# Ledger of designs, part 37: VHH binders against q12xb4

Target 1, 267 residues: q12xb4
Amino acid sequence: MLDFVGLGLFDEKDISLKGLEKIHNADKVYVEFYTSILMGTDLEKMEMLYKKKITVLSREDVEQHAEDWLVDAKDSNVVFLTGGDTMVSTTHVDLRLRAADMGIKTTLIHGASIASAICGLSGLQNYRFGKSVTIPHPYVSNRGVRVVSQTPYDTIKNNIEAGLHTAVFLDIDKDKGYMTVNQAMEILLEVEGKLGEGVMVDRLAVGIARAGSPSPVVKADYIEALRDYYLGGPLHIVVIPAELHFVEAEALVKLAGAPEGILENID
Key: E = the ipSAE of ESMFold2; O = the ipSAE of OpenDDE; V2 = 0.75 times the mean of E and O plus 0.25 times the DockQ between their complexes.

## First folded at step 24 (VHH; framework vhh_8pnl_2)

Design G6 (at its last look DockQ between E and O 0.05; V2 from the best seeds 0.00; counts 0 for: pae O 10.5 > 2, placed apart)
Fold by ESMFold2, look of step 24:
Structure G6 (fold): chain B 267 residues (1-267), chain A 122 residues (1-122)
Amino acid sequence: as target 1 above (267 residues)
Amino acid sequence: QGQLVESGGGLVQPGGSLRLSCADAGFTFSSYWMAWYRQAPGKERELVARITRGGRTNYADFVKGRFTISRDNAKSTLYLQMNSLKPEDTAMYYCAATIRYTYGDYKEYDYWGQGTRVTVSA
């Protein structure tokens, strides 16, 4: 049997009671840390609380060599741990399909996802979100030219035109580190300067840090002001709202410190 | 705007082989989903093959068994081994990279090369 268990947002205590029960009854426990990072914990703390040895799987172990460890679920209880909610923003449905082909029963134990947490923290309604994007770290090409992806700008533009908010994920790179809201705002303004389409002019953004922690930060402001606002340590995420309903705007003002003037622009 | 650099294109007889490469300095391939696309004159750009950050591959139906996508993350290089080439494979071939998972929607790719020409002539 294979149980997929979501770990939630921040630390080892965010696991559900049902998830913890699955771990306690497991013969083998695997985790991957490449789709998400739990900033409030580490492997030692997880093993201490869960009272199980946990084997870390690489992306290659999961994507290319899954049969090497999935086979154990034919005759024993295997748990596969993922940060957040195991099937959200991952390719792990592929593992469920492989397990099914091998005759292995699977179960999903959900965890809190950043996709829902941004709605709760900001007051923006989940049904008003469009396609999400990730802003990659810029790089320098072979010719010494700075290269910046235009795709996040275009996606935000298309969502705004459709009346949809955009969840903007921020790159995590082994060498360049965790992208901050400040860096994301600078990148979006840089692309605006190149394209000149006005998408980022007088545009409200919401910066969110450390969702799921005891002390998350939620700050809404115009992009140019948010560029200079310190949100503290990782992990960061951005939301770009489209046209706001009155209740959404009121929530951003009261819960995220948005300028009160946004209430005057509601039709 | 081509940020990646393709190489290895050229003229080939039907049934022949070519190996395309894609690289750029400072680009960390291990962080990205990679793909090869092609565009014949007068046609839309179409997916040829893609490879995940972890090495899982997918191919367009017209490729079946003839092409192999691979990556060498230590060398930050993407490859397309093209065997049993046919005249209909004649196109400009593009390398693409994205930080996000995609099923081949080219609008979701962050970076592109300028292309390398493959011509398969009788």
Scores: ipSAE 0.358, ipTM 0.744, lowest interface PAE 4.6, mean pLDDT 90
Fold by OpenDDE, look of step 24:
Structure G6 (fold): chain B 267 residues (1-267), chain A 122 residues (1-122)
Amino acid sequence: as target 1 above (267 residues)
Amino acid sequence: QGQLVESGGGLVQPGGSLRLSCADAGFTFSSYWMAWYRQAPGKERELVARITRGGRTNYADFVKGRFTISRDNAKSTLYLQMNSLKPEDTAMYYCAATIRYTYGDYKEYDYWGQGTRVTVSA
């Protein structure tokens, strides 16, 4: 048996009781921290609370060598832990499919997801969101050229044109660090400078920091202003709203400190 | 700060040998593939050798069997054994890793070390 368990947003206490029960009954517990990480805890605290040793899996372990540890689930109970909610990442879906191909029965225990948390924190309506996208850190290609992805810009543009909000995930990299809202704004503005389509000019954006923590930060402002706003420590995420419902606009003003002027621009 | 750290460079005579190493903390070593690049003064960076997770290797044409790329997963270290070195091999040698990032979507991008200098001179 393989149990996928979402750990939730922030610390070891965010796990559901059902998730904890799965861990207690597990013969082997694995975790990956490359798709998401709980900033309010560490492995020791997790193991202490869960009363179980946890093996950290690398990206390679999960994406390329999953069969090496999945096989254990044929004869024992294996738990696979992830930050947030399980199966949000396509990698996890692939893992589940591999398990199925191996004849391994799988179950899902859901955790709190940033996908829904951003709605709760910002006041934006979940049904108004379109395709999400990730802003990767700029990188040097195998050709030795610095590359800034335009995909986020295009995705945001398409969503806006469709009247949909965009959840913009920010890159997590051990080398380059946790991308901040500020960095994300810079990247989007950089792309705006290159493409010049006007998508990011004076665009309203919402920065969210440390969702699920006792003190999350939610700040809405125009991109140029938000770029210089300090949100504190990670994790960060960005939402780019499209056309706002009046209730959404009011929420952003009252709950996220958006400029009051946005209320005047609502049709 | 970069987690790929190259070492092993230095001054050697033509026909000599060097063994370059690239060490990381394990994050980038789980990459899709790793590679050695080099950049000579005034020239563009060029691929020297690449190795996949499975150990398949690819070499630039100028290597001609002189260099061997290998990786030790247990030590999280990438190597480049360089034999029969020529003055033309003088360059800054960089370790690179291609990572697949998954956070709602897939992105592939490269990490680079700071480089180690190889000088081949009589």
Scores: ipSAE 0.008, ipTM 0.225, lowest interface PAE 10.5, mean pLDDT 89
ESMFold2 (binder alone), look of step 24: mean pLDDT 81; pTM 0.833

## First folded at step 25 (VHH; framework vhh_8pnl_2)

Design H1 (at its last look DockQ between E and O 0.01; V2 from the best seeds 0.00; counts 0 for: pae O 14.9 > 2, placed apart)
Fold by ESMFold2, look of step 25:
Structure H1 (fold): chain B 267 residues (1-267), chain A 122 residues (1-122)
Amino acid sequence: as target 1 above (267 residues)
Amino acid sequence: QGQLVESGGGLVQPGGSLRLSCADAGFTFSSYWMAWYRQAPGKERELVARITRSGRTNYADFVKGRFTISRDNAKSTLYLQMNSLKPEDTAMYYCAASIRYTYGDYKEYDYWGQGTRVTVSA
């Protein structure tokens, strides 16, 4: 049997009681830290609280060689741990599909997800979110040119035109690190400079850091100002609102420090 | 204009084979969902084949059984083996990469190659 257990947002205490029970009853416990990391803890603290040794799986172990460890779940209790909620904002449905192909029963033990936390922290309505995006780290090609994805810009544009907010996930890379809100704002402005379509001009954004911690940062401002605002350490996420309902605008002003002038733009 | 580099295109007779490659050493292939698209004159780009990070593949009906997509993450290379080529396969062929799962719309991809031409002549 394979149990997927979400670890929640920030530290080792965010696991549910059901998740902890599954860990205690497991024969093998695995974790991956490449989709997200609990910034308020480490492996030793997790093992101490959970009273179980935990094996860290690499991206290759999970994505390229999954059968090598999934096979254990045919005749023992295996737990797979992921930050947040395992199936939300990850590609781990692939593991469920591979487990099903192998005849392995799976369960989901949910954890708090960043997808819901951004709504609670910002006051933006969950039903008004469109397709999410991830901003990948830019890279320098073999020919020495800087390559920046334009897809996040285009998705944000389409969502705005449809009246939908955009959740903007920020890339995590072993060499380039955790993308910050500041870097994300810079990238979006760089693409605006190339396309000139005005999507990022006078555009409000919400930067969120360390959701689930005792003192998260939630800061709304126009993109150019937010580019220079220090949000502290990881993990970061961005939300780009579309047209705001008056309650959403009030929430951004009062809870996230948005410029009060946005209240004058509400229909 | 894309920065990924396709190679392996050319002129072939009907029934022939070509193997397309797509690479860029500055690009971390293992993090991306990859695809091959093609574009004939006057048409939109259309999906030929997709491959997930974990190796699951999906093919357009018009190439099923004739084309094989594969990836070698250690070499940072995507391949398209094209067998039993037909004149209707004549097009520019593009590789594409997305940081996240796509629904098959070519506008969802983050990075593209410049294309390699495949011409199948009588």
Scores: ipSAE 0.094, ipTM 0.608, lowest interface PAE 6.5, mean pLDDT 90
Fold by OpenDDE, look of step 25:
Structure H1 (fold): chain B 267 residues (1-267), chain A 122 residues (1-122)
Amino acid sequence: as target 1 above (267 residues)
Amino acid sequence: QGQLVESGGGLVQPGGSLRLSCADAGFTFSSYWMAWYRQAPGKERELVARITRSGRTNYADFVKGRFTISRDNAKSTLYLQMNSLKPEDTAMYYCAASIRYTYGDYKEYDYWGQGTRVTVSA
């Protein structure tokens, strides 16, 4: 049996009691930190609290070599741990399907998700969100050309045109690190500079840092100002609002320090 | 789109001060980059100072702390405070705005004023 368990947002205590029970009954416990990481804890603290040895899997282990460790679930209880909620903002459904193809029964234990946390923290309404997107770190091509993805820009544009907010996930890379709100703003502005479609002109953005921690930071401002705003340590996430409900606008002003001028722009 | 209009130029003695203004109540002032350029007779147009909407500034090397660029978003006005003026500062000064979010040379700016003349002479 394979149990997918969400760990929640911040530290080892965010796991549900049901998740903990699954770990206690497990013969093998795996964890991945490439989709998300609990910044308020470490592997040792996790193992201490959960009273179980935990094996860390790389992205390659999960995406290319899953059969090597999934096979254990045929004859024993295996737990696969992920930050947040196990099937949210991940490709782990594919893993579950592979398990099913192998004749392995799977279960889900849900955890707190950043997808819902951003709504609570910002005051934005969850049902007003459109397609989410991830900003990848820019990279240098084989030809030595710096490549910046335009996909986030386009996704945001489409959502705005549809009157929907955008949750913008920020890339996590083993070499380049955790993308910050500041870097994300810079990238979006860079793309705006290239395309000139006006999507990011006078655009309100919300930066969120360390959701689930005792001291989360939520800051709303125009994109240029937010680019220069210090939110502190990781993890970061961005929300780009579209048209705001008056309650949303009030929330952003009072709870996230948005400019009061946004209240005047509500239709 | 709005038109940038410079003012504040004139004749001043060496060591004197001038404050240039660039006014635009339209879309142009909402630009990411605002800048002052200058062009002396027989010379190429060169950057003096630039400022983002959020107030981040950058200056040419020859400024050496003598000039200050600022903007008042509420008044839709860009300023250049020029102190300790020198004869070599004599030029036509231009206000520029870019709706682009990448910085480049003066050719990348989208909007320009007609300029205001600054003459520094004893």
Scores: ipSAE 0.000, ipTM 0.226, lowest interface PAE 14.9, mean pLDDT 90
ESMFold2 (binder alone), look of step 25: mean pLDDT 81; pTM 0.826

Design H2 (at its last look DockQ between E and O 0.01; V2 from the best seeds 0.00; counts 0 for: pae O 11.2 > 2, placed apart)
Fold by ESMFold2, look of step 25:
Structure H2 (fold): chain B 267 residues (1-267), chain A 122 residues (1-122)
Amino acid sequence: as target 1 above (267 residues)
Amino acid sequence: QGQLVESGGGLVQPGGSLRLSCADAEFTFSSYWMAWYRQAPGKERELVARITRGGRTNYADFVKGRFTISRDNAKSTLYLQMNSLKPEDTAMYYCAASIRYTYGDYKEYDYWGQGTRVTVSA
């Protein structure tokens, strides 16, 4: 049997009681830290609280070599841990499909997800979110050319035109690190400079840091201003609001420090 | 402006084979969903094949059974083995990478190669 267990948002205490019970009864426990990581804990603290050895899987172990460890779930209890909620904002449904192909029974034990936390922290309605994006780290090619994906910009544009907010996930890379809100604002402004379509001009953004911690940061401002606002340590996420309902605008002002002028011209 | 480097294109006779490669040593392939697209003169780019991070593949109807997409993440290389080539396969072939799973729209891809030309003589 393979149990997918979400770890929640911030530290080892965010796991559900059901998740903890699954860990206690497991023969093998795996975790991946490449889709997200609990910034308020570490592997040692998790092992101490959960009373179980936890094996860390790399992206390659999960994405390319899953069968090497999935086979154990045919005749033992295997738990796979993911920050947040395993199937939300990840592609781990592929593991469920692979397990099914191997005749392995799977279950989901949910955890608190960043997808819902951004709504609660900002006051933006979850029904008003469109297609989400991830901003990948830019890279410099062998010829010294800086390459920046424009796909996040185009998706944000399409959402705005449809009146929908955009959840903007920020890349996590072992070499380039955790992308910050500041870096994300820089990237979006860089693409705006190339495309000149006005999407990022006078555009609100919401920067969120350390959701689920005792002291999260939630800051709304125009993108140019937010580029220079210090949000502290990781993990960061961005939301780009579109047309705001009057309650959403009030929430951004009162809860996220948005400029009060956004309360004018609300439909 | 594509910076990934395709190679292996060229002129072949009908029925022949080519193996295309796509690489960039500074690019971490394991993080990306990959695809091959092609573009004939005057046409839009069209999906040829795609491969997930875990190796699941999907092919356009017109190339099933003749082409095989594969990846070697340790070498940061994407491949397209093209067999039984036909004159209608003549096109510029592009590799593409997305940090997220795509549904086949070329506008969903984050990074592209510069292309390699495949010409199948009539």
Scores: ipSAE 0.371, ipTM 0.751, lowest interface PAE 3.8, mean pLDDT 90
Fold by OpenDDE, look of step 25:
Structure H2 (fold): chain B 267 residues (1-267), chain A 122 residues (1-122)
Amino acid sequence: as target 1 above (267 residues)
Amino acid sequence: QGQLVESGGGLVQPGGSLRLSCADAEFTFSSYWMAWYRQAPGKERELVARITRGGRTNYADFVKGRFTISRDNAKSTLYLQMNSLKPEDTAMYYCAASIRYTYGDYKEYDYWGQGTRVTVSA
């Protein structure tokens, strides 16, 4: 048996009671931290609270060598832990499919998800969101050229044209670190400078830091201003609103410190 | 980038229309922002309208839907269609271009034309 368990947003206490039960009954417990990290805890604290040894899996272990540890689930109870909810990443779905192909039964224990948390924190309505996107860290190509992805810009543009908000996930890289809202704004503005389509000009953006913590930060401002706003430590996420409902606009002003002028633009 | 050259100004009666053009001599249309400004005698230069490379527009409050800024990148030409002209619109109209993606004061534009005069009088 393989149990996918979501750990929630911030620390070891965010796990559900059902998740904890799965861990207690598990013969082997694995965790991955490459898609999301609980910034309010560490492996030792997790093991102490869960009363179970936890093995950390790399991205490679999950994406390329999953069969090496999945096989244990054929004859024993295996738990796979992830930050947030279990199936936020497409790779997790793939993992579940591989397990199924191996004849392994799987279950899901859900955790709190940043995908829903951003709605609660910002006041934006979840049903008004379109396709989400991730801003990757810029990289240098094999030819020595710095490459900045335009995909986030295009996705945001398309959503805006459709009247939909965009959840913008920020890249996590072992070498480059946790992308900040500031870096994300800079990247979007850089792409704006290149393309000149005006999508990011005077664009309202919402930066969110440390969702699920006792002190989350939610700040809404125009992208140029938000670029220079300090949100504190990771993790960060960005939301780019499209056309706002009156209630959404009011929420952003009162709860996220958005400029009051945005209320004047509401039809 | 090259010199901007405005044209299309002239004398028109109140309620009339004019279409201004700004020609790019040397690929100035690679600029991110292009704009029309105007300066009346004894007054400061003020923004009329601006447009991004991709065609997003912004207008001054006094425009009130009377003017339309547009650009043709293929022809390297910026336009200002002015309808319902008023005597208060009498001014020298200037074309401006900026390579910056952040809009700022008119002093931040990198290139300016020599201007074309618009006179609205009965």
Scores: ipSAE 0.000, ipTM 0.298, lowest interface PAE 11.2, mean pLDDT 90
ESMFold2 (binder alone), look of step 25: mean pLDDT 80; pTM 0.817

Design H3 (at its last look DockQ between E and O 0.01; V2 from the best seeds 0.00; counts 0 for: pae O 14.0 > 2, placed apart)
Fold by OpenDDE, look of step 25:
Structure H3 (fold): chain B 267 residues (1-267), chain A 122 residues (1-122)
Amino acid sequence: as target 1 above (267 residues)
Amino acid sequence: QGQLVESGGGLVQPGGSLRLSCADAGFTFSSYWMSWYRQAPGKERELVARITRGGRTNYADFVKGRFTISRDNAKSTLYLQMNSLKPEDTAMYYCAASIRYTYGDYKEYDYWGQGTRVTVSA
């Protein structure tokens, strides 16, 4: 059996009792930190609290070599741990399908998700969100050209036109690190400069840092201002609001420090 | 489709003040960032001031606090309050609108006015 267990947002204590029970009954426990990481803990603390050895899997282990460790679940209880909620903002459904193809029964134990946390923290209504997107780190092509993805810009644009908010996930890379809200704003502005469609001009944005921690930071401001705002350590996430409900606007002003002027722009 | 019409220009003595207006017709004023440009005889057109959709302003170095750009979205009107005018401010002043975001002193806009003449002379 393979149990997918969400660890929650911040530290080893965010796991559900059911998740902990699955770990206690597991013969093998795996964890991945490439989609998300619990910044308030480490592997040692996790192992200590969960009273179980945990094996860290790389992205390659999960995406390319899953059969090598999934096979254990045929004859024993295997737990696969992920930050947040196991199937949210991940491709782990593919892993579950692979397991199914192998005749392995799977279960899900849910954890707290950043997808819902951003709504609670910002005051934005969850049902007003459209397609989410990830801002990848810029990279240099084989030809030596710096490449900046335009996909986030387009996704945000489309959502705005539809009157929907955008959850903007920020890239996690082992070499380039955790993308910050500041970097994200810079990238969006860079793309704006290139495309010139006006989507990011005077655009309200919400930066969120360390959701689930005892001291999360939520700051709303125009992109240019937010670019220079210090939110502290990782993890970061961005929300780009579209048309705001009055209550949402009030929440952003009172809870996230948004400019009061946004209240005047409510249709 | 859209049109900008400037007004408020005229003859003024050094140290005097003028208030320029730019009214739009045929497009959504609030969706555009707006700018004032000027062109003196024999010189290239240069940016005077810019204001974004949200009301953020930028000024040319020569303005030095003498001019104030503002907008009234309800009236679809752009303003340039010019104080402490100097002879070197003599120029044709143009209103421009763009939905495109640009860095620096770009002269590409979606809409341009025909201009209003400002003459500063003793």
Scores: ipSAE 0.000, ipTM 0.241, lowest interface PAE 14.0, mean pLDDT 90
Fold by ESMFold2, look of step 25:
Structure H3 (fold): chain B 267 residues (1-267), chain A 122 residues (1-122)
Amino acid sequence: as target 1 above (267 residues)
Amino acid sequence: QGQLVESGGGLVQPGGSLRLSCADAGFTFSSYWMSWYRQAPGKERELVARITRGGRTNYADFVKGRFTISRDNAKSTLYLQMNSLKPEDTAMYYCAASIRYTYGDYKEYDYWGQGTRVTVSA
């Protein structure tokens, strides 16, 4: 049997009681830290609280060698731990499909997801979100040219034109680190300078840091101001609102420190 | 858009084989969904094959099991093995990368290559 258990947003205490029960009854417990990581904990703290040895799987172990450890679930209880909610913003449905092909029963024990947390923290309505996007770190090509993806800009433009908010995920790279809201704002402004379509001019954004912690940061301001606003340590995410319902605008002002002037543009 | 580099194109007789490669220095290949596209003269770009970060593959019907997409994350290289080539396969072949999964919409890709030409003589 294979149980997928979400770890929630921030630390080892965010696991559900059902998740903890599955760990206690497991013969083997695996975790991956490459889709996300719980910033408020580490493996030692997890093992101490859960009272179980936890084996860390690399991306290659999960994505290329899954059957090497999945086979254990044919004859024993296996738990696979993921930050957040296991199937949200991951490709781990592939593991469920592989398990099904092998005749392995699977279950999902949900955890809190960043996808819902951004709605709660900002006050933005969850049904008003369009296609999400990830800003990748810029890189230097073989020809020595700095390359910046314009896809996030175009996605935000299309969502805004449809009246839909955009959840903007920020890249995690082993060499370049966790992208910050500041870096994301700078990248979007750089692309605006190249395209000149005005999408990022006078554009409100919401920066969110450390969702699920005792002291998350939620700051709404115009993109140029957010570029210079320190939100503290990772993990960061951005939301770009489109047109706001009056309750959404009030939430951004009162809960995220948005300029009060945004209330003057609301029907 | 990115500057992935394709190689391995060329002139080949019908029934022949070619192996295309795609890479770029400094690019974190393992984080990306990868695809091959092609564009024949006067035609739109069309999807040839896709591969997930976990190695699952998906192919356009017109390749009929003749092409194989693969990736080597340790070498940060994407491959397209093309067998039993036909004159209809003559096109510019492009690799593309997206940090998120795609449904084949070319707007979803973060980076593209400049292309490598494959010519299958008539």
Scores: ipSAE 0.247, ipTM 0.672, lowest interface PAE 5.4, mean pLDDT 90
ESMFold2 (binder alone), look of step 25: mean pLDDT 79; pTM 0.809

